VH-VL binders against TBCC domain-containing protein 1 (tbccd1). Designs and how they scored, part 11

Target 1, 147 residues: TBCC domain-containing protein 1 (tbccd1), of Danio rerio (Zebrafish) (Brachydanio rerio) (a4qp31r305to451)
Amino acid sequence: PPGSRLVLMSQVCKQTLAKDSEKLNDVNIKLHRCSEAFIYLLSPLWSVTLDKCRNSTLVLGPVRTSVHIQSCENVRVVCVAGRLTIGGSFNCTIHSLTPTRPLLLPGNASLTLGPFHTQYPTLEDHMASAGLAVVPNLWNQPLLFGV
Below, E stands for the ipSAE of ESMFold2; O stands for the ipSAE of OpenDDE; V2 stands for 0.75 times the mean of E and O plus 0.25 times the DockQ between their complexes.

## First folded at step 4 (VH-VL)

Design s23 (framework fv_remtolumab_arm2; at its last look DockQ between E and O 0.04; V2 from the best seeds 0.00; counts 0 for: pae E 13.4 > 2, off the site)
Fold by ESMFold2-Fast, scan of step 4:
Structure s23 (fold): chain C 147 residues (1-147), chain A 120 residues (1-120), chain B 107 residues (1-107)
Amino acid sequence: as target 1 above (147 residues)
Amino acid sequence: EVQLVQSGAEVKKPGSSVKVSCKASGGTFSSYAIGWVRQAPGQGLEWMGGIIPILGIADYAQKFQGRVTITADESTTTAYMELSGLTSDDTAVYYCARDYGLGTWEFDYWGQGTTVTVSS
Amino acid sequence: EIVLTQSPDFQSVTPKEKVTITCRASQSIGSSLHWYQQKPDQPPKLLIKYASQSFSGVPSRFSGSGSGTDFTLTINGLEAEDAGTYYCHQSSSLPYTFGPGTKVDIK
């Protein structure tokens, strides 16, 4: 069923990884301890979790449910997602399109937020597939949680 | 750090075309977008367009559509802006600049500029 | 297209004075407004992005505020190296436009 598969990308280091495969449709992605990596996952995804990644860039196709960023440093994330949460992270830049207010959990410092304006040939189809085709963007209205 | 190095100054005749290059170093070229902004003598800044190299997608300001072509070559980490049908109104300094947001067009690092003079 | 207007067009100030530059958009642009500094014969440098977020390495005396149609860049205690032209820039919708610039000289 959609949303039941998990793809784990662990210790992706000093490389560029670009994927746009239908095999990633409706998949949960977990990226763990990636460093100096440029990762482009241009498919409609179910969820994305980024944990303990450093000096990396993540560019995502639309993520139906949530993008969660935890314990990252010097990371850039460019995404469309139903929800966005960020905790324990330092010097990160997030460009997002999300119909919900980004949730800033405890432990963050030096975060930069911006809107998602990235285009690619199949983006509109992927947004429809993820249920995000026509939604407002609340990227500039983050909620602080747990001071 | 990211550095953008542009080609040298050019003097062109009316009706000709000019192709300005912008070579990127410091960081992965494909990880950001490149925009082009010009400035006529004593005037302000004017956005012309930009490209996201990894996606091959270019956007243009309507004023320049049909005359401007923006391309990128990953193998040489170089972006190009070609402007055709030159007139004296195209005399300006042309800048390339990095867009870290990949289509958001806030420009954090800029090339040194290329002076293009159109004279008869 | 969205038109940006800046005021003042020129200001000559003594060191340590507070400088305020305003930028008005012809329609709402949310917070998609950026500020650049340009010195003679040099390319522009990013100071503030998304109305109020300072770019890395920019001195704390520079700050930005505003949303919608009205935006302000403040230099709290002008230094000699701050002489230059300041431009606002909107990235809300195509074509992305710049303001006409505000020239700041130090006397």
Scores: ipSAE 0.477, ipTM 0.836, lowest interface PAE 2.7, mean pLDDT 89
Fold by ESMFold2, look of step 5:
Structure s23 (fold): chain C 147 residues (1-147), chain A 120 residues (1-120), chain B 107 residues (1-107)
Amino acid sequence: as target 1 above (147 residues)
Amino acid sequence: EVQLVQSGAEVKKPGSSVKVSCKASGGTFSSYAIGWVRQAPGQGLEWMGGIIPILGIADYAQKFQGRVTITADESTTTAYMELSGLTSDDTAVYYCARDYGLGTWEFDYWGQGTTVTVSS
Amino acid sequence: EIVLTQSPDFQSVTPKEKVTITCRASQSIGSSLHWYQQKPDQPPKLLIKYASQSFSGVPSRFSGSGSGTDFTLTINGLEAEDAGTYYCHQSSSLPYTFGPGTKVDIK
């Protein structure tokens, strides 16, 4: 069933990881303690959590539900997501297409929000499968919670 | 289908506390924000505060700062609102409501309400 | 604190007529304005989010418009089941206030 699987990617360091497999369709992804990594997950995903990642770049296929970025430092994230939440993170850049207001939680500093700018051949098909094909982009309308 | 089921009605004395539970079923609880809204008899709706359970972070209306504690237990998919220092002005129906957008505060599903009566 | 006001406080309306309810904010809230319907002894139900986006399953006779400080809920062709109280709600800044409500009765 969609959203029932979890893939934990822990301590991916100093490497490039690129996956575009149908096996990642509708999977929950958790990236934990990754550093100096370039991670490309170009499939329609269910959810993504980045926790304690540093000095890394993450490019995601469309995420049906949410992208949560927690306690990260010097990371760049490029995503299309139903929802975007950022907390406890420093010197991070997030380029997104999201139909909901990005949620900024306590503990952030030096965040840059920008519009989604990435293209790949199957992107439009992936956006349709995630229910995000024709939605407004609210990347520039963040909302503060608990700050 | 998403359902929010609240604990039963309470009668409380002035100066005491009440703790209302809100059990969620359906959907993924970790992707909810739960808000608490009350309605005094014959009056409108008043937002009290909310929580994002996966993050454990609660936010409160200034009026209730110091008197309200909002918590959540992911293992039981239950949110709680505790209000202390009750007065007769706290007599109301207390609702929990889901905000799927994690703080966008459009409440798409509501609990049935919990009547709290504060009487001397 | 952002104060929401609603007009009118009360309407008694013949079935099939158009109902218009306004909501005004004391400062700009962009499109972060939501509409709810509440019937007696029931919790509120979401009708419109972000000023103009209909919630799933809401009849097409309900529509919303506006931005900034002035917002309107319209019921185009009132039905008997639409009797109740209608609230606007802003999610722009704390505290996330509601309007005082507009009661709609069937004449």
Scores: ipSAE 0.006, ipTM 0.516, lowest interface PAE 13.4, mean pLDDT 85
Fold by OpenDDE, look of step 5:
Order: C-alpha cells, then sequence, then structure tokens
Structure s23 (fold): chain C 147 residues (1-147), chain A 120 residues (1-120), chain B 107 residues (1-107)
C-alpha cells in the first residue's frame, strides 16, 4: 500500500540522479550521506528524509507527508511537502511550499528558508495526487522547538 | 574551473531569428541549469528563461513565451537560445549563466555575453 | 510580477568610505534576494545570495542584510576596484526580475 515502501539511497557521491518514475509514487525516500550530489525525484512521494547529506541539491516532487532534514550541511532542498522538519543542519537552504509551519529542531545554524515557485510539466498533477493542490504556504512561519 | 563560452556577435534584420550558443566546460553540465539574461544598451538585466539539461525542462518568462526557445545538448555540453520575430527592442547583450536547478536561479558563473544588433 | 527598486540610482564615493545600497520589493520575497556586481563590458558577478550569504571569493567588505521587502547591500570601505553597477535580483517568483541597478563611482 501507499507509504509502505522504503527506498534507500546511500552514499550518492559526485553524481546526478534524475528520476521521474511511477515506481517512486507514494514511496518513502531516505537519502543517507549523499555528497556533492544533484538529485531530482520528480514524482509524488510519501515521505523524504535527508540524513547527513553534504554539498548537495535535492529537487523533489510533492511529498504527501513530511520532508525531514537532519544533520545536513550545505544542502539545498526544493520541495512541496505536507510537513517540513529541520534539525542539526548547517548552511542549508530550503525552498518549500508547506501548509504547516516548518518545525525547526535544535542544532541548526545558518538556515535559509524560501518559497517554492518552481514547476515542471506534471507538477500540478503530482500536487493533486499528493493532496497538496491549492494549499496555503507557511514557509516563512517556522516553529522553534528546543532551540 | 567552470567556464561558459558564448557564440559571437550577431547582426540581424527585423523579423528574423537569432540563435546563440553557450558551451559549458569545467563542470558537470547535466547537474546544473542554464539561464539566459539579456541587457539592452545602458539598461538593466532581464531574465528570459532557462533549462535543466538532464531533465530537458525549459522555463520561460511570459514576455518571451512563444518567441524564445531554449535547448541543450548534453553530448556537447552546449545550451542554445533562439529568439524569433526580432525587433530593434531585442538589441542587447545576451548572457548565459549557470544556476543550481529548478527554481534556484542564483547565477554563479556567466558567459562573456553575445551582442545581438537588430537593424534594418 | 515582483518589481524591485533600488536607491540610490547613482553614488559617487571617496575610497574607504561606507557605501549603502537599498533594494525594495513590491511584495515580500522572504530571503530570495541576490546581489550582483557588474563592471563595464563584463557580465554580472554574484556577490551575495539569499540576502546575506556571501558568495565564494567575495571580499569581506561586502555584506547583505534584510528580509521581506527591504534589503541592503553594504560595502565597508570602498575600494577603487569596486566601481561598477550593482543589481538586486529576486528568485521568489516568475519572472525572476532584477532591480534597475545602482551605479557606484569613485571620487
Amino acid sequence: as target 1 above (147 residues)
Amino acid sequence: EVQLVQSGAEVKKPGSSVKVSCKASGGTFSSYAIGWVRQAPGQGLEWMGGIIPILGIADYAQKFQGRVTITADESTTTAYMELSGLTSDDTAVYYCARDYGLGTWEFDYWGQGTTVTVSS
Amino acid sequence: EIVLTQSPDFQSVTPKEKVTITCRASQSIGSSLHWYQQKPDQPPKLLIKYASQSFSGVPSRFSGSGSGTDFTLTINGLEAEDAGTYYCHQSSSLPYTFGPGTKVDIK
């Protein structure tokens, strides 16, 4: 069922990954220890976790539940997501469209938040399928927890 | 070292088309996006559009929609900008510039510019 | 579209003095504001990204601040080589517009 599958991408280094596949639909993505990577996952996803990634750019299709960024450094993330959580990250930039307030956990430094205003041909359909069509954007209203 | 090298100056008649090339070297062409920005004589900068080569996705400013075509050839690491229906208002220096990808238009590397002159 | 304005249009400054350039957006753009320097017959060069992040290789005398609609580029101690035109640029929404530019000359 949707949200039951996990795809782990570990140690993607010095390469570009571009995927636009139905195989990614409603899948949980975990990116672990990616470095100097450009990753495009242009499908409606269930959840995405970035853990210990560095010097990388990540462009995501709409994420139905949450995007979680943990212990990342010099990472750029472009995403539409139901929820956004960031912790322990340094010098990261997140371009987001999220109907919930971003949750900033302890340990962040030099964090930049910006709005999501990119597009690709099937974005609207993906947003609809992810339940994120026509939602408010609270990208600039973060909540600080334990900071 | 990343370099963007553009094609030479162009002199065009009104109503004609121009195609400017931008060859990238020293980096991973497919990883980034190439944008196009023009500057009329003595004027400011105007974003025209851009492309992400690996995705084959191009984005255009509405002002140029239907008149501009941006393409890229990964095999030659070259991006192209074709502008049709030229008028004197299109006389400008046209720059290609590298950015990080979809919706991230911070231009860190620029071509040297291509002067396009439209005159009868 | 988002319209960017800059102030002043022109500034003539004595070396080592402080230079302040402001950029105002017609609507809130968060921190999606970038600064470029352009010298005659050269392409623009990125100085500051996302309001306050210095680009690699940019001298420490350059700094940026601001959020929402009001932004500032500061040059602490102008050098002769800093003569040129400075542009603000927004990447918040299409089209990604530029400010009209601020020309800085050396007295």
Scores: ipSAE 0.308, ipTM 0.776, lowest interface PAE 2.2, mean pLDDT 93
ESMFold2 (binder alone), look of step 5: mean pLDDT 89; pTM 0.911

Design s24 (framework fv_remtolumab_arm2; at its last look DockQ between E and O 0.41; V2 from the best seeds 0.00; counts 0 for: pae E 9.4 > 2, SAP .529 > .496)
Fold by ESMFold2, look of step 5:
Structure s24 (fold): chain C 147 residues (1-147), chain A 120 residues (1-120), chain B 107 residues (1-107)
Amino acid sequence: as target 1 above (147 residues)
Amino acid sequence: EVQLVQSGAEVKKPGSSVKVSCKASGGTFSSYAIGWVRQAPGQGLEWMGGIIPILGIADYAQKFQGRVTITADESTTTAYMELSGLTSDDTAVYYCARDSYGLTWEFDYWGQGTTVTVSS
Amino acid sequence: EIVLTQSPDFQSVTPKEKVTITCRASQSIGSSLHWYQQKPDQPPKLLIKYASQSFSGVPSRFSGSGSGTDFTLTINGLEAEDAGTYYCHQSSSLPYTFGPGTKVDIK
């Protein structure tokens, strides 16, 4: 069923990794301790967690539920997501399209939020399958919680 | 350092095809999303299409759909643009350009350009 | 297809003057607007990305502003080497169109 699988990508270092397979449709992704990496996951996804990643760039297909970024350093994330949360992260840049207010948890410093700015051929189809085809973008209206 | 080197000038007859190459060098983990832009003599810039080489996915401006094919060879870091059914209106300089951050489509590095002249 | 228009078509400017170039999009493109400079017989060079972010190595006299449909490139204190044609370019929606260009000449 959608959202039942987890794909863990741990310690991806000094690599460019790209996947757009239907095998990733509606899966949960966890990226853990990746460094100096460029990671492209261009499928409609269920959720994404970045944990303890550094010096990396992530470009994600539309994420139905949430993108959670925690304990990251010098990471750039580009995503369309139902919800965006960020905690414990330093010197990170997030370009997003999200219909909910980005949630900023404790421990962040030097965050940059910007609007979603990527395009790829199947993006609109992926946005439709993730339920995000025609939604407002609240990237610039973050909500502080627990801060 | 990033560099894009294009193939040499071409003179073509109407109705034929041209295939322009664009060899990229530099950076181990950088994106190679490559766009193709042309410029007719004395005219402005026209985006034709682009490719995401690591995925092998290309897309095209509707004006060129059916006449242009953009491909890439990851092992040689070379992108190709082939335009068929040439007319004199296709006489132009053809540029390849790389985006800055992968899939962001602002072009930070440009090839030197390839002049294609279509005449009978 | 998103149409970009630029104003003026041509501007002849003495050194030290402020140059203002506008770009208008036929529909909202957020901040996905970039500026390029092109000199004769050369490929374009990126100046400003995402409306206002200066590209590496670009002199501080170049700045950009705007969002949505209205964008401005400013050259604060034109130098002789700045002569050329300036293009806006949008990356919001396929095809990624360019504006028609603004030629800036020294005089």
Scores: ipSAE 0.007, ipTM 0.609, lowest interface PAE 9.4, mean pLDDT 86
Fold by OpenDDE, look of step 5:
Structure s24 (fold): chain C 147 residues (1-147), chain A 120 residues (1-120), chain B 107 residues (1-107)
Amino acid sequence: as target 1 above (147 residues)
Amino acid sequence: EVQLVQSGAEVKKPGSSVKVSCKASGGTFSSYAIGWVRQAPGQGLEWMGGIIPILGIADYAQKFQGRVTITADESTTTAYMELSGLTSDDTAVYYCARDSYGLTWEFDYWGQGTTVTVSS
Amino acid sequence: EIVLTQSPDFQSVTPKEKVTITCRASQSIGSSLHWYQQKPDQPPKLLIKYASQSFSGVPSRFSGSGSGTDFTLTINGLEAEDAGTYYCHQSSSLPYTFGPGTKVDIK
């Protein structure tokens, strides 16, 4: 069922990955220890977790539930997501469309938040599939916890 | 070393088309975005559009929609900007620029510029 | 579209003096504001990205601040080589517009 599958991408280094497969639909993605990578996952996703990634760019299709960024450095993330959480991350930039206030957990430094402004041909359909077609964008209204 | 090398100056008649090339080197071409910005003589900068080669997706400013075509050839790591229906108002230096983050449109590397002169 | 304005249009400055350039957006763009320097017959060069982040290789005398609609580029101690035109640029929404530019001359 949707949200039951996990795809782990670990140690993607010095490469570009571009995927827009239906096989990614409604899956949980975990990116672990990616470095110097450009990763495009242009499908409606269930959830995404970035853990200990560095010097990388992540462009995601709409994420139905949450995007969680943890312990990352010099990472740029572009995403539409139901929820956004960021913790323990340094010099990261997040371009997002999220109908909930981003949650900033402890340990962040030099964090930049910006709006989502990316387009691709099937984005609208993917947003609809993810239940994010028409939602407010609270990208610039973060909540700070434990700081 | 990252370099963007553009094609040479162009002199065009009104109503004609011009196609400017931008050869990129010093990185993974498909990973980045290439934008086009023009500057009329003595004027400011104007974003025209851009392309993300790996995605094959091009975006355009509405002002140029239907008149500009931006393409990229990954095999030669070259981006192109074609502008049709030229008028004297299109006389400008045209720059290609790289967005090293692929989708955010801040430009950290620029070509040397291509002068396009439109005159009867 | 988002319209960017800059102030002043032009200023002539004595070396080592402080230079302040303001950029105002017609609507809030968060921190999606960048600064470029352009010298005659050269392409623009990126100085500051996302309001306050210095680009690699940019001298420490350059700094940026601001958020929402009001942004400032500061040059603490102008050098002769800093003569040129400075542009603000927004990447918040299409089209990604530039400010009209501020020309800085050296006295």
Scores: ipSAE 0.373, ipTM 0.811, lowest interface PAE 1.8, mean pLDDT 94
Fold by ESMFold2-Fast, scan of step 4:
Structure s24 (fold): chain C 147 residues (1-147), chain A 120 residues (1-120), chain B 107 residues (1-107)
Amino acid sequence: as target 1 above (147 residues)
Amino acid sequence: EVQLVQSGAEVKKPGSSVKVSCKASGGTFSSYAIGWVRQAPGQGLEWMGGIIPILGIADYAQKFQGRVTITADESTTTAYMELSGLTSDDTAVYYCARDSYGLTWEFDYWGQGTTVTVSS
Amino acid sequence: EIVLTQSPDFQSVTPKEKVTITCRASQSIGSSLHWYQQKPDQPPKLLIKYASQSFSGVPSRFSGSGSGTDFTLTINGLEAEDAGTYYCHQSSSLPYTFGPGTKVDIK
């Protein structure tokens, strides 16, 4: 069933990693303790969790359900997602297209939010696959929670 | 600093092909995309296509589809643009240009240009 | 394809004057518009990205504004080295397209 598989990417360090495989379609991605990395996951994904990553850039294909950023430093994330949550993070920049308000959890400092502007050849098809093809963008209307 | 260095000028006959190279230095070659833009004498800029080297995927403007092929060799940090079926309308300066991270396709660094002249 | 038009085609101005260049898109492109400067026999150079964000190292006299279909590049206090042709470029949808250019000359 879609959304049941988990792909763990741990300790990607001082590396550029790019994947556009159909095998990543509708999977859950967890990126853990990545540092000094440039990571491109250009497939329609089910969910993405980014945990304890540092000094890295992440560019995602459309994420159907949620992108969760936790305990990260000096990270740039570019995404289209059903929901965006960020907690415990410092000096991070997120460029997003989300139909829901970004949720800011406790522990964040020095966050920069901006709109999604990425383009790649199959992006529109991937947005349709993730149910995000025609949605409003509420990137500039974050909601604070638990502060 | 990022630098893109292109191959030298070419003079070609109608019906032939030309292959232009673009060697990148500085920055992380595999983490950016390369676009190709041409400019005919006295005319404006025209996008031909681009490649994301780390993925090996390229896209082309419909006007050039079937005639243009864009490739990249990560071992030499070099991108290539090959245009076939040349006519006098293809006489132009051909530029490679970089889009860094995010795949946002604003071209922040450009090669010096390669003049291609097609004459009978 | 998205067509970009620029106005004026040509402008001759004295140093320290304000220059305004307009770019109009045939359909909405959000903020996905970029401005380049090109001097004779040289490649283009990026000035402004995403309608209003200055590229690093670009003098503060250059600024951009606009969204949707109407965009403006402003040079507030033209300098001699600013002579050249200015192009807008959209990256909202494939194929990416450029405007026809505006030539700025200094008296």
Scores: ipSAE 0.008, ipTM 0.613, lowest interface PAE 8.7, mean pLDDT 87
ESMFold2 (binder alone), look of step 5: mean pLDDT 90; pTM 0.925

Design s25 (framework fv_remtolumab_arm2; at its last look DockQ between E and O 0.04; V2 from the best seeds 0.00; counts 0 for: pae E 10.6 > 2, off the site)
Fold by ESMFold2, look of step 5:
Structure s25 (fold): chain C 147 residues (1-147), chain A 120 residues (1-120), chain B 107 residues (1-107)
Amino acid sequence: as target 1 above (147 residues)
Amino acid sequence: EVQLVQSGAEVKKPGSSVKVSCKASGGTFSSYAIGWVRQAPGQGLEWMGGIIPILGIADYAQKFQGRVTITADESTTTAYMELSGLTSDDTAVYYCARDYGLTGYEFDYWGQGTTVTVSS
Amino acid sequence: EIVLTQSPDFQSVTPKEKVTITCRASQSIGSSLHWYQQKPDQPPKLLIKYASQSFSGVPSRFSGSGSGTDFTLTINGLEAEDAGTYYCHQSSSLPYTFGPGTKVDIK
């Protein structure tokens, strides 16, 4: 069932990891303690959490529900997502297309938000499958929540 | 279709607490914000706070900090607002409302309201 | 805290006439202003979001305009069912505040 599986990617270090398989369709992804990594997950995903990652770059296919970034340092994220939430993070850059206001939780410093700028061949099909094909982009309207 | 159904009216004594429920149906409960707004008799609307259920994070107006607790239960798709230390100034209709399309605090659907009366 | 003020406090108007309601914010809120209609003993109903965007199912006689600190709700051709109280609401910064309301009655 969509949203029923969790894929944990823990301690991916000094690697480039690229996946575009239908096996990742509608899964929840947790990236935990990754460092010095380039991670490409180019499938329509259910949710993505980055926790305690550092010095890494993530490029995600469209995420149906949410992208949560917490306790990260020097991380770049490129995503299309239903919701974007960032907390406890330092020196991070997020390029997004999201129909909701990015939520900035407590503990952030030196955070940069920018518009989504990436293309890959099946992006439009993946956006449609995630329900994000025709939505406004509110990347530049962040909201402080709980701060 | 989105629907918010609130618990029934309550009569309370000063110093007590009240807990109002807001049952959501339709849409995806965990993906939307639920806010709480009150309206004293003959008065305007006052935002009290809200919660985003998927994140489990609540936010409160400073006036109510320490007296209000807002929670959500995804398994029952129900949000709750509990207000303690009631005084007659807390007599009001309490509304829950949902954020349309996850675009911020633009409440597109409202519950029917719960009347709370605080008197001796 | 951002204070919203509305004018007028009250209008009694003849059907088919144009109604104008103004909302002013104490600080710039961009376009993060929304308009609600509330009829007696009913919850509020969203009319206009982000200053000028009509909510689904709202009659075309309702329109909104403005940006920054000055905003206007217009009812072009008032109908009897439009009687009620109209509130502006800002979602730019906490605490999210409402205007004091403008009551519109039919003559």
Scores: ipSAE 0.007, ipTM 0.536, lowest interface PAE 10.6, mean pLDDT 85
Fold by ESMFold2-Fast, scan of step 4:
Structure s25 (fold): chain C 147 residues (1-147), chain A 120 residues (1-120), chain B 107 residues (1-107)
Amino acid sequence: as target 1 above (147 residues)
Amino acid sequence: EVQLVQSGAEVKKPGSSVKVSCKASGGTFSSYAIGWVRQAPGQGLEWMGGIIPILGIADYAQKFQGRVTITADESTTTAYMELSGLTSDDTAVYYCARDYGLTGYEFDYWGQGTTVTVSS
Amino acid sequence: EIVLTQSPDFQSVTPKEKVTITCRASQSIGSSLHWYQQKPDQPPKLLIKYASQSFSGVPSRFSGSGSGTDFTLTINGLEAEDAGTYYCHQSSSLPYTFGPGTKVDIK
């Protein structure tokens, strides 16, 4: 069933990784301890978690449920997601399109938020596949939790 | 060090086309985007379009759509901007500039500029 | 398209004075506003990105602030080498647009 698979990308270091495979459709992605990497996952995804990533750039196809960024440093994320949460992170930049307000959890410092404006050939089809085709963008209305 | 080197000045007749090149060195070419910005004499900056080489996708300002084609060759780390149907209004300095493609949209390094003069 | 307006269009300033340049967007752009300096016959040079973040190597006298529709570039203690034209640039939506520029001269 959709949303039941997990792909773990651990310790991706000093490389560019680009994937647009249908095998990633509706998959949960966890990126753990990636560093100095450019990672492009251009498929409709179920969820994405970034944990302890550093000096890296992530570009995601539409993410149906959530993007969670935790304990990251000097990371750029570009995403369309049902929900965005960011905790324990420093000097990170997130460009997002989210129909819900981004949630800023405790421990963040030096965050930059901006709107999503990226395009690739199958983006609109992927937006529809993820249930995000016609939604408002609340990227500029973050909520603070525990502060 | 990141450097963008553009092709030399061109003088063109009305109705012709011009193709300007921008060779990137330093850094990872496919991890960035190249935008094109022009400046008419004594005037401000105008964005024309850009390309993200890793995706092979170009975006254009609507004003130039149909007349401008932006391409990239990863093997030579070179981006190109071709503008057709030239008129005197196209006389300008044309700059290429790097941004972070899908992740950052500030233009952090710029080419030296290519002067294109359209005369008849 | 998003229209950016700058004020003033021209400013002549004594060295070491404080210079303030404003940029206003026709609609909200969050923090997706960048500032460039251009000297005659040279390409633009990035000074401040995302409203308030200094680009590497830029002197500390340059600072930026603002969000939404109203943005400010401040030069605290203008130096002779700061003469030039300053442009704001929005990257919130395509097409990217630039302000008309503010020319800063030294008396």
Scores: ipSAE 0.007, ipTM 0.603, lowest interface PAE 8.5, mean pLDDT 87
Fold by OpenDDE, look of step 5:
Structure s25 (fold): chain C 147 residues (1-147), chain A 120 residues (1-120), chain B 107 residues (1-107)
Amino acid sequence: as target 1 above (147 residues)
Amino acid sequence: EVQLVQSGAEVKKPGSSVKVSCKASGGTFSSYAIGWVRQAPGQGLEWMGGIIPILGIADYAQKFQGRVTITADESTTTAYMELSGLTSDDTAVYYCARDYGLTGYEFDYWGQGTTVTVSS
Amino acid sequence: EIVLTQSPDFQSVTPKEKVTITCRASQSIGSSLHWYQQKPDQPPKLLIKYASQSFSGVPSRFSGSGSGTDFTLTINGLEAEDAGTYYCHQSSSLPYTFGPGTKVDIK
């Protein structure tokens, strides 16, 4: 069922990954220790977790539930997501469309938040599929917890 | 070192088309996007569009929609911008620049520019 | 589209003086504001990205600040080589737009 599958991408280093496959639909993505990577996952996803990634750029299709960024450094993330959480990250830039206030957990430094402005041909369909077609954008209203 | 090298100056008649090339070297061509920005004489900068070679996706400013075509050849790491229906208002220096594609982020590397002159 | 304005249009500055350039957006763009320097017959060069992040190789005398609609580029101690035109640029929404530019001359 949707949200039951996990795809782990570990140690993606010095490469570009571009995928827009139905195989990614409604799956949980975990990116672990990616470095100097450009990753494009242009499908409606269930959840995405970035853990200990550095010097990388990630462009994601709409994420139905949450995007979680943890312990990342020099990472750029572009995403539409139900929820956004960031913790323990340094010099990261996040361009997002999220109907909930971003949650900034402890340990962040030099974060930049911006609005989602990416476009690709199937984006609208993907947003609809993810239940995010028409939602407010609270990208600039973060909540700070324990900061 | 990342370099963008553009084709030479062009002199065109009104109503004709021009195709400018931008060859990238020193980096991962498929990892980034190439944008096009023009500058009329003594004027400011104007974004025209861009392409992400690995995805084959091109974006255009509405002003140029239907008149501009941006393409890329990964095998030669070259991007192209073709502008049709030229008028004197299209006289400008045309720059290619590297950005992060779908994000439309900052342009960190620029070509040397291509002067396009449209005159009768 | 988002319209960017800059002030002043032009200023002539004595070396080592402080230069301040303002950029205003017609609507909030968060921190998606970038600064470029352009010298005659050269392409623009990136100075500051996302309002306050210095690009690699940019002298420390250049700094950026601001968020939302009001942004500032500051040159602390203008050098002769800093003569040129400075542009702000937004990447918040399509089409990406530039400010009209601020020309800085050296007295």
Scores: ipSAE 0.208, ipTM 0.736, lowest interface PAE 2.1, mean pLDDT 92
ESMFold2 (binder alone), look of step 5: mean pLDDT 88; pTM 0.902

